# VH-VL binders against q0atu2, part 1

Scores and structures below are computed, not measured.

Target 1, 119 residues: q0atu2
Amino acid sequence: MLDKKARIRTSREYRNVFEKGKRLSGRFLIIYYVENALDNNRFGFITNKKIGMAVIRNRIKRQLRAIVREYQGQVKNKHDIVLVARAGIGKSSFEGMEKDYIAIMKKAGLFARNANKID
Below, numbering starts at 1 at the first letter of every chain, in headers, positions and changes, except where a header shows other numbers; Kabat numbers aren't used for antibody chains.
ipSAE, averaged over its two directions, is called F for ESMFold2-Fast, E for ESMFold2 and O for OpenDDE. V2 adds 0.75 times the mean of E and O to 0.25 times the DockQ between the complexes of E and O.
Where letters were taken out, [cut] stands.

## First folded at step 4 (VH-VL)

Design q11
Fold by OpenDDE, look of step 5:
Structure q11 (fold): chain C 119 residues (1-119), chain A 122 residues (1-122), chain B 111 residues (1-111)
Amino acid sequence: as target 1 above (119 residues)
Amino acid sequence: QVQLVQSGAEVKKPGASVKVSCKASGYTFTSYYINWVRQATGQGLEWMGWIDPYDSYTGYAQKFQGRVTMTRNTSISTAYMELSSLRSEDTAVYYCARVFEYDDSWYGMDVWGQGTTVTVSS
Amino acid sequence: QSVLTQPPSVSAAPGQKVTISCSGSSSNIGNNYVSWYQQLPGTAPKLLIYDNNKRPSGIPDRFSGSKSGTSATLGITGLQTGDEADYYCGTWDDSLSAYYVFGGGTKLTVL
């Protein structure tokens, strides 16, 4: 589980990212990202109703948190990043989701080009 | 200033269709859902459905399924609600309202249009 | 008829406190955040409370919200004449295809 300090928690924080941040779309994920005034990154997650039933949304949320946690150390500092799950993510494998995350984060310049899964 | 501005009043015959517009300004249009809510004279609020302006995904109340179509034009930050096969019972003020969703939570509808009166009469 | 049940009307004198109840079920109020809307005569609804007990910017602290179990309550202290309006509770319903549901509304009269 992500540390509380590494999580976006308030509506104001989410709104700030959505309104002021940049957006990039992947196959399964959309990311909004903006620089923050902190020394750490914060992550937010949106799994909305169109993904499917609550059990599916919760599964996706857990998977996204796991992915983010695994690669947390490779993300450039001082960013607020919100992950929005796209409707098709419910049919995606964990590996596919992970691949999409890596790709989109690299495209955003938040990962190094040679960023890989942590052993 | 964040606001939703709706199209003007409509008068329709039974069986016709009506298309109400809702233009958003002052915020990122694709970052909020647009809900449609109607209210007959002297009656309560009735939720009709929502649209995600980003990908045009929609969810309609069962009562209106097959008769309502929600769309958007992102280039002009405008949402549309079309209701077909109009009946006298469809006479009401129709509102659009934005909703922000995060972490499986919906905030309330925090910005509303001014409403559009739709009158259905023979 | 409405999925959420509200008293049809409440009244009180200026300066007094009033409460408006909103009763639902486990699939709506029980599992989801409740919002409250104020509708002044001849105007569009206005968000008053969201996430059970949070106030949007510009809403005075005279307005409060709470939720317990499958019921929600709106509280208004220091009642003012300008508070005379219709009040609606609303929330998501997980079991209905109607998705979002409103209460029947409560007319608040300031005596």
Scores: ipSAE 0.346, ipTM 0.832, lowest interface PAE 1.5, mean pLDDT 91
Fold by ESMFold2, look of step 7:
Structure q11 (fold): chain C 119 residues (1-119), chain A 122 residues (1-122), chain B 111 residues (1-111)
Amino acid sequence: as target 1 above (119 residues)
Amino acid sequence: QVQLVQSGAEVKKPGASVKVSCKASGYTFTSYYINWVRQATGQGLEWMGWIDPYDSYTGYAQKFQGRVTMTRNTSISTAYMELSSLRSEDTAVYYCARVFEYDDSWYGMDVWGQGTTVTVSS
Amino acid sequence: QSVLTQPPSVSAAPGQKVTISCSGSSSNIGNNYVSWYQQLPGTAPKLLIYDNNKRPSGIPDRFSGSKSGTSATLGITGLQTGDEADYYCGTWDDSLSAYYVFGGGTKLTVL
């Protein structure tokens, strides 16, 4: 999972991103993002009750965390980023979520345009 | 300043419909659920349903399924609750309330409107 | 006959402590976070406690919450006459058509 410093933890921190940040929508995901005053990025994940039961929501969160962890080395630093699962994400594949994440992060200017996976 | 301001009191006859508005200000309207809750005189709180203003997705309590419709207009940051086929038992104060959920936590209904009294008089 | 059971009333003197219970089931309190709401006479409800035991900004720490199994408790210490109100617990129920549910309410009288 993400390191403790790399996670958004409080309701106040989440609200700050939603209220002050920019929003971009993809097919399965919405991201909200804002510059922070830290030396690192922080990530948050929202899977509200309209998506399904807690078991389904927890599975989606685990999948999204895995995607974020795989690409976090390519994310421009000093941002708080919240990923919100859209209705219907439970029907998507891991690969579909991954492609959506890459596309939306590039549109946000948070990835390099031709970013590659880096260990 | 975060606020929810509701429309004024309504008096209706049985069989009519009522539509209550809830205007949000001081926050990003599409980032928070709106719940609707009612309370008859001398009674407890009764949850009616929720709407996600981002995409109009809704969930209704079974008691109101088929009679309630929750909508919104994002351009004016306003949510609506419409209740049809009114009966005297629908006489109540109707509240809208904002909800936030993060990281599998549920924050609760943290901001409430002032309430709208709906009277159904036969 | 709410799915969340609260005592209909409680009372205590100014300066004392009172607790208000909320009893439910595994599908609601057992698996979900509990919130508490205060409703002063003639006013809208106000959030006191969320996530079982957390306070929103501006709520003094003499209001506390806890959860054990399928039961939740609101604690109020240092009672003031302004605390005289109705108190509701609330939580989600994990049915297929999951709904939010409130307790029946507890009237607190400060004597």
Scores: ipSAE 0.008, ipTM 0.638, lowest interface PAE 8.9, mean pLDDT 85

## First folded at step 13 (VH-VL)

Design m1
Fold by ESMFold2, look of step 13:
Structure m1 (fold): chain C 119 residues (1-119), chain A 122 residues (1-122), chain B 111 residues (1-111)
Amino acid sequence: as target 1 above (119 residues)
Amino acid sequence: QVQLVQSGAEVKKPGASVKVSCKASGYKFTSYYINWVRQATGQGLEWMGWIDPYDSNTGYAQKFQGRVTMTRNTSISTAYMELSSLRSEDTAVYYCARVFEYDDSGYYMDVWGQGTTVTVSS
Amino acid sequence: QSVLTQPPSVSAAPGQKVTISCSGSSSNIGNNYVSWYQQLPGTAPKLLIYDNNKRPSGIPDRFSGSKSGTSATLGITGLQTGDEADYYCGTWDDSLSAGYVFGGGTKLTVL
């Protein structure tokens, strides 16, 4: 579970990421990311309503939080990052989501130079 | 200032098509979904669908499948809704609206266009 | 026949309080945040309440929202003649034909 400091919680915080940030798409995920003025990263999670029922969306959100927590130490600091689940993610395995996350984060340049847990 | 400005009123005959434009300003167009909503005179709001301006992905309400097409042109920050095979029942005011979605529980339209009246008559 | 049920009309005198109900199901109001939209005569809808109970900037605190179970309520106090409008609740519906749904609308008359 991510620390409360590491969570995007308010609509204003989310709006800032959407308005100021960059967007990159993978197979199952979209990320929006922007530099923040803090000493830490913050993560937000959107399992779009278009994915399906709340039970499915909650399962996917839990899995994405676990993936983010696993690689959190490898992420460059001072970023607000919102992960958005794409339609079709419900058919993905945990490993499929994980590989997609790694690929997107590498493409965005968000992993630190000494990120030994990526692969 | 965040703003959505729609094209002017249209008068169409049954069987024709109409294409309504919605020009966005004051924000990053590709970062927010656009909904289309219509309202017949004296009736309620009817959701038609959404478009993601980033990649043109769409989702249409079942009632409009096969008749509606939502598109956009990112170079001029403009979304479009085209409705084909028009009938008199399609006479309505058509709105575009910007969607804000920040949590898997939240989905709302925080900025609306002024509306475009489409009249379908013989 | 809207998915969300609102009374067709409500009325009250200037200065009084009124509430407008919005009844849905677990697939919409139960699982998703509710918004309220105000539509003044001849104008586009305007966001009045988001996230069940929050006001955008510029909306006076006379307007309030709440949610309990599968029902939502818009409250308006200190009624003014300028509050005469149609009011719509709205939310996402998670059911098999998922999409955004509005209530049928409530016409508020200030007498």
Scores: ipSAE 0.058, ipTM 0.724, lowest interface PAE 7.1, mean pLDDT 87
Fold by OpenDDE, look of step 16:
Structure m1 (fold): chain C 119 residues (1-119), chain A 122 residues (1-122), chain B 111 residues (1-111)
Amino acid sequence: as target 1 above (119 residues)
Amino acid sequence: QVQLVQSGAEVKKPGASVKVSCKASGYKFTSYYINWVRQATGQGLEWMGWIDPYDSNTGYAQKFQGRVTMTRNTSISTAYMELSSLRSEDTAVYYCARVFEYDDSGYYMDVWGQGTTVTVSS
Amino acid sequence: QSVLTQPPSVSAAPGQKVTISCSGSSSNIGNNYVSWYQQLPGTAPKLLIYDNNKRPSGIPDRFSGSKSGTSATLGITGLQTGDEADYYCGTWDDSLSAGYVFGGGTKLTVL
């Protein structure tokens, strides 16, 4: 699991990202991202009610956390990043989610130049 | 200033349809769900459903399935709720509300429209 | 018949404390944060408490919220005449008919 300090957890923190951050949409994910004043990145995860029942949402969230954890070392530092799951994500494979995450993060320019796991 | 402004009062006959509008301002319209909630005279609040203005995805309360249609026009930041086959018991004040959803458990309506009175009478 | 159960009414004198209970189940209050809404007579509901115990800006600290298990409580201290209103608890319900649910509402009368 992601370290507690690497997580966006409060409504205020989420709101800050939504209001001040940039948005990019992928096939399965929407990301909001903004620079923070910390020495680390923080990630937030939103699995909206439209995705389905809590069991499904929790599964998706776990998968997204796993993806983020895998690539967190490749992400430029000092960013708050919120991942919002889109409705179709429930039908996607883990690999599909991962691919979408990488694509959208690249588009956002959030990966470090020396990142090697995204190639 | 974040606000939701709804259309004016409606008077309808039984069997007719009503379409209420909700214009959003002061925030990015497509970033927040819109809920619709109604309140019959002297009664409590009743959730009708939600719409995602981003992709027009919707979820309706079972009670209104088949009768309610929620839509949006992003170009004018406006959400719509249409209720068909109106009955006398549909007489109520209808509210739109902005939803803030974040973590696994967070979900609340932080901005409300002023309400639209819909009267259904023969 | 509301999914969440509230007392129909509560009353107290100015300056006193009142509590409004909201009882639900594991699929709603048990799994989700509770919000409270204040509705003054003839007005639209207003968010009073979110995330069980957080106050939006502009809400005085006289208003408090708490949650335990499948129940939530709204507390109002230093009751004022202007607090006379209907109060609704609400939360998401993860049941098969997933959706937002409200309590039946509580009418607060300031004596």
Scores: ipSAE 0.207, ipTM 0.809, lowest interface PAE 2.5, mean pLDDT 92

## First folded at step 18 (VH-VL)

Design z3
Fold by OpenDDE, fold request of step 23:
Structure z3 (fold): chain C 119 residues (1-119), chain A 122 residues (1-122), chain B 111 residues (1-111)
Amino acid sequence: as target 1 above (119 residues)
Amino acid sequence: QVQLVQSGAEVKKPGASVKVSCKASGYTFTDYYINWVRQATGQGLEWMGWIDPYDSYTGYAQKFQGRVTMTRNTSISTAYMELSSLRSEDTAVYYCARDFEYLDSGYYMDVWGQGTTVTVSS
Amino acid sequence: QSVLTQPPSVSAAPGQKVTISCSGSSSNIGNNYVSWYQQLPGTAPKLLIYDNNKRPSGIPDRFSGSKSGTSATLGITGLQTGDEADYYCGTWDDSLSAGYVFGGGTKLTVL
């Protein structure tokens, strides 16, 4: 589980990222990211109702948290990052989600060069 | 300037199919879902469904299940809505609209096409 | 027979205030953000309010939205002739046939 300080928790914090951050889309994920004034990264997760029933959305959210936790040490510091799950993610495997996350984060330049795991 | 431009008016006979196009510009086409909404003459708005232009994942209103097909061509930033087995009741103005959904329970359509009139008459 | 219920029509004189109600249930308005759309005669709908009470760029502060329980309200102050239009509320519905739903629409006449 992500530490409390590593989580975006309030609606205000989410909206700040959406309004001021950059947007980048992948197959299963859309990320919004913006620099923060902290010494750590914060992550937020959005699972829209297009994905399906609450049980499915909760599963997806847990999986995304697991992925983020796995790679959080490789993400450049001082960023607020919100992951928005696309509707099709409900039919994706965990590995597919992970690959998409890695690809998007690399494209966004949020991973250190040649420092991330290759899956 | 973000905009959606739809194809021209259609006249069809009952039992036929109609395919309406919606060309997007001013933004990355695959970043936003596209909704389709229709409005019968003198009536209110009726949501038909949505499509994710990235992978063509769709969600249709139950009323149109089996008759509606939403597709896209990413190379030309165009979404399509095809409605088959047309009836007189399908006579309406059909709109495409860009979807903005960023919160778990947030959903709205911020950009609309100009509409396409579809007339079904024998 | 729209899922969301609106009054068919409202009217007021220029400069006055009007309110348009939108009544739903726990599965739609109760659990989801409400949006409002303005449709001028012969034109496509236009987003007026999103997330219950937020205005897109270009929408004057004369327009306001609120939500309480399973109902939403659109407020228009300083009514202008150009405000004459149809207004629709909309939101997501969490039913088994999940999807977006609209109100029946309200015709606003400026006297």
Scores: ipSAE 0.759, ipTM 0.919, lowest interface PAE 0.6, mean pLDDT 93
Fold by ESMFold2, look of step 20:
Structure z3 (fold): chain C 119 residues (1-119), chain A 122 residues (1-122), chain B 111 residues (1-111)
Amino acid sequence: as target 1 above (119 residues)
Amino acid sequence: QVQLVQSGAEVKKPGASVKVSCKASGYTFTDYYINWVRQATGQGLEWMGWIDPYDSYTGYAQKFQGRVTMTRNTSISTAYMELSSLRSEDTAVYYCARDFEYLDSGYYMDVWGQGTTVTVSS
Amino acid sequence: QSVLTQPPSVSAAPGQKVTISCSGSSSNIGNNYVSWYQQLPGTAPKLLIYDNNKRPSGIPDRFSGSKSGTSATLGITGLQTGDEADYYCGTWDDSLSAGYVFGGGTKLTVL
C-alpha cells in the first residue's frame, strides 16, 4: 500500500510528469518519469475505458499498486513516476505485468544499483 | 505538422472486402491509438473501433465484430481497416482518427484523415 | 435514433450567438468527458472542444462548451458564414456494448 506522500494526487502533478518527464513504452505499460524536489518517490496510475469495465480497471490498478509496492525499495529516490496501463493490459497475467514493470524500470535506469539493501 | 493521409476511393461489389490505409506523419505513430469512423451519405458519424499501433491490440464496436479487422505496419507508420462481406449499406466515407487517452483527460479524436469513399454497388 | 440527442438544425444571423445541445444518459455524458467536432461541408470532422470545455490550440474562444448532469452544450458567439457546418458531440458510453458514441449531428446555417 502506498501512503499519501508516495502518491501523485493532483492534475497539476500528473501534468508536470507528462510534460517534463521521459516516456518509455512496454508491452502492457507506459511509464512517464521525472526527477522531483522531494526526498521520496511518488507514483501515479492511469487506466482508461479501452481496458474494459470498471471492475477490470479496478483489478488492474490494484495489481499495479501491488507490483509497485513490492519493488519500491529498489527504485531510485526523488522521482515522480506515472504508470499508464495500455488498452491490452486486461489480457495479461499478474506475472506478465510484473515482468513488464521490471523491464521498463530497468530500461529507464530507475532501479538503484544497491536496492537489495532495503531499510 | 501532424497528419493522417488515407488511401483513395474504392468501388466494390457486395460480398467483397475493402482495406483502407491511413498513413501517419509528424508524430510518433506508436504513441497514439487510431480509431476508424464511417459516415454514410447524409448521415452521422459511426464509430467502428480502435487499434493500438504499438502492439496491434484492438477494440471493435459490437456492430462490426466479426467483419472488421484493424492492423498496422509500424515501419511505414500506416494503419489499416479491412471490412469484409460488404453490403450496399456499407457505402460510406471511412475516416481514421488519432486519439491519445493516456493522459488524465477524456476520450477524443484530435486529428482526422481526409476520408476514403467506399462504394458498394452491384 | 442516436444514443446522444442533438437538435437536427439551428440557424442564426452573422454576429449572433447560438447554442447546440447534446442530451445523453448517466452511462455516457453523465460519467464521461464530452467532446465536440465541427464538420465543414465536404471535409473531415475537426476537434472543436474536448474534456467538456477545453479548446485545442487554434480554436477561438468564441467556441465554448459546458456540461451539466447528462447534457452538454456547445456555444458559438459572433457567428460567421464560415461556421456553417455539422456539429457532433461525442463521448464514451459505459453500457454493456461499451464504445464511443456520437450525437446525430446539428446542421448550423448562418443566414
Scores: ipSAE 0.450, ipTM 0.839, lowest interface PAE 3.1, mean pLDDT 89
Fold by ESMFold2, fold request of step 23:
Structure z3 (fold): chain C 119 residues (1-119), chain A 122 residues (1-122), chain B 111 residues (1-111)
Amino acid sequence: as target 1 above (119 residues)
Amino acid sequence: QVQLVQSGAEVKKPGASVKVSCKASGYTFTDYYINWVRQATGQGLEWMGWIDPYDSYTGYAQKFQGRVTMTRNTSISTAYMELSSLRSEDTAVYYCARDFEYLDSGYYMDVWGQGTTVTVSS
Amino acid sequence: QSVLTQPPSVSAAPGQKVTISCSGSSSNIGNNYVSWYQQLPGTAPKLLIYDNNKRPSGIPDRFSGSKSGTSATLGITGLQTGDEADYYCGTWDDSLSAGYVFGGGTKLTVL
């Protein structure tokens, strides 16, 4: 589970990331990211109705949270990061989402040098 | 200057297929969904489906399942809609429209192409 | 029959106020944001209102939107001859065959 302080929670916080942040597309995910003024990272998760019904969207959010939790110790600090699920993500496997997350975070330069599990 | 420019008018016989193009400019083509909407003369708007230009994933309106195919070519920022087994009731203006990325907001189409008239002559 | 119900036409004189209704259900308007589109004669539709009540850049504030329960309303004040057009509401429908739906359209005639 992510700490309360590691979550993007308000509309203002989400909007700041979308307006000020960088955007990078992956196979199943899009990330928006921006440096923050905190001592920690914060993560947000968005699913679109194109993905499917609420049960499916909630399952996708839970899977993405699990992936982020697994690698959060390897992410460079002081960033707000929003993961947006693409419409086709419901056709992917958990492993597929995980590989995509790793690839896109490496491309963004958000993994710390010498961090564990950057493969 | 976000713009969608569509291919020209088409005249087809029943049973044929038509493929309409929609060229995007002024934004990153793969960042937004493209929807297709048609309108028969004197009638309302009818949603046909969407495509994600990044990976070609689609969602079709049930009415068009099995007859519609949406594709794209990212190198020329162009989306396509193909409708097969044409009937006279498919005579309509076909629009492409950009879907504003759903980031904590509703589903809406913020930029529309000029429309492509397809006439199915029986 | 359209999933979303609009009056087929409405008329008013220049300078007057009009409203256009859009009636749906809990699976569409009740649970989803509503948008409105203007289609001037011979042209493509244009986004007029999104997220129930927000205006894109370039849309004057005499156009407004609201939503209550399973109904949405487009308001136009200071009516001008150039507002003569067809108006469509639109929203996502969560039902079994999920997809985007439009109202049947309302033809606005300026006296």
Scores: ipSAE 0.354, ipTM 0.819, lowest interface PAE 4.0, mean pLDDT 89
Fold by OpenDDE, fold request of step 23:
Structure z3 (fold): chain C 119 residues (1-119), chain A 122 residues (1-122), chain B 111 residues (1-111)
Amino acid sequence: as target 1 above (119 residues)
Amino acid sequence: QVQLVQSGAEVKKPGASVKVSCKASGYTFTDYYINWVRQATGQGLEWMGWIDPYDSYTGYAQKFQGRVTMTRNTSISTAYMELSSLRSEDTAVYYCARDFEYLDSGYYMDVWGQGTTVTVSS
Amino acid sequence: QSVLTQPPSVSAAPGQKVTISCSGSSSNIGNNYVSWYQQLPGTAPKLLIYDNNKRPSGIPDRFSGSKSGTSATLGITGLQTGDEADYYCGTWDDSLSAGYVFGGGTKLTVL
């Protein structure tokens, strides 16, 4: 699980990211990101009702948290990043989600160009 | 400015199909879902379904499953709603509406098309 | 007939306050954010309130929303003749046939 300090937890924090941050869309993920005044990154996760039942949405959240945790060391510091899962993600594989995450983060310039998938 | 512009009025016979278009402008088309909502004359709003323009993933209201098809053409930022096996009860104004969904329990339509009148008569 | 229940009509004089109720269940209003839409005669619906009590840009603070339990309420203060319209509540429904649902609509008449 992500460290508590690495998580966006309050509605205010989420709203701040949505209102002031930049937006980029991938196949399965939409990311909102904005610089923060902290020494670490914080991540938020949104799984909408369109994805499916609560058990599915919770699974997706767990998977996304796992992905973010795995690659958090490669993300540029001082960012609040919210991942919004698109409806089709419920039928995606973990590898597909991971691939999409890496792609969109690179596109956003949040990953170094030499960032590699971790086996 | 964000805008949705729909195709013109349609008159159809029972049993036919109708396809309404909705062209988006002023924003990135693939970033937001498109909803379809209809309203019979003098009646309330009825949600039909949504489409994700990015990959054409859809969710239809149970009432219209098997009869409605939502599609999109990303090259022209246009969404389509096709309703088949038309009946008189399908006579209504059909709206497309942009979905705004940023919270897991938050769902609303912030931009609406002007509506398309579909008349089904023998 | 509608999943969400609204009064069919409400009326008040200019300058007065009106409230429009929207009643649902635990599977819809109870678990999801409520939105309100204004539909002026002969026009498309317009978003009025989202996330229970938030106003989009351009919506005056005369309009307010609230939610408690399985019910939502739209409040309009300083009623104007231009407020005469149909008002619809809407929200997501978590039932087996999951989807968005609307109230039956309320016709507001300014006396």
Scores: ipSAE 0.762, ipTM 0.920, lowest interface PAE 0.6, mean pLDDT 93
Fold by ESMFold2, fold request of step 23:
Structure z3 (fold): chain C 119 residues (1-119), chain A 122 residues (1-122), chain B 111 residues (1-111)
Amino acid sequence: as target 1 above (119 residues)
Amino acid sequence: QVQLVQSGAEVKKPGASVKVSCKASGYTFTDYYINWVRQATGQGLEWMGWIDPYDSYTGYAQKFQGRVTMTRNTSISTAYMELSSLRSEDTAVYYCARDFEYLDSGYYMDVWGQGTTVTVSS
Amino acid sequence: QSVLTQPPSVSAAPGQKVTISCSGSSSNIGNNYVSWYQQLPGTAPKLLIYDNNKRPSGIPDRFSGSKSGTSATLGITGLQTGDEADYYCGTWDDSLSAGYVFGGGTKLTVL
């Protein structure tokens, strides 16, 4: 489970990332990210209503949180990062989401060098 | 500058199909959804559906299921809407509009094409 | 028949203010952010208000939006003859026929 301090919690915090951050698109995910003034990373998760009903969206959020938790120690510090699930994410497997997350985080330059989990 | 430019007016006979194009420029085409909205003369706006240009995933309004197909060609940043089995009541202006991805409860169309008039008559 | 109900028309003199209502239900306005679109005669709609009460860049602050319960309101102050247009509210509807819905539109006439 992500630590309470590692979560983007308020609408203002989310808006800051969308308005000031960089955006990169992957197969199933879009990430928005910006440097923060904290000593830690924070993560947020958004599932668009195009994905489906709340049960499906909640399952997707749980899967993405698990992926982020697995790799959070490899992420460069001091970033706010919002993962936005694309409408078609339900077509992927957990492993497909994980692969996409790794690829997009590498593309963004957000993984620390020599991180074994990226291999 | 972000813009959507649509194909020209079409005149069709009942029973035919029409395919309207929407060319995007000034942004990364595959990063945003494209919606299609129509408006019959003197009437309001009617949402038809959306496409994700990244993977061609679509969601259609119930009214148009089975008659509408939304596609795209990413190499030329162009979305398409095809409506089949045309009737006179399909006479309308057809708009494409970009969906700005935002919070779970936010859904709005921030950039619109100029519209394409489709006339269905004998 | 639209899912969202707007008055068919409203009118006021230049310089006055006007409000346009949009009535829906818990499955649309009650649970979702509302947007407003302006359609000048012979033109495409354009986004006027998003997220209930926010203005895109370039929209003057005499246009405002609000939401209460299952109802939304567009306000226009300092009315100008160039504001004569059709105005539509829009939002997502969560019901079994899920999708985007517009109000029926309100024709604003500047006397």
Scores: ipSAE 0.350, ipTM 0.811, lowest interface PAE 3.6, mean pLDDT 89

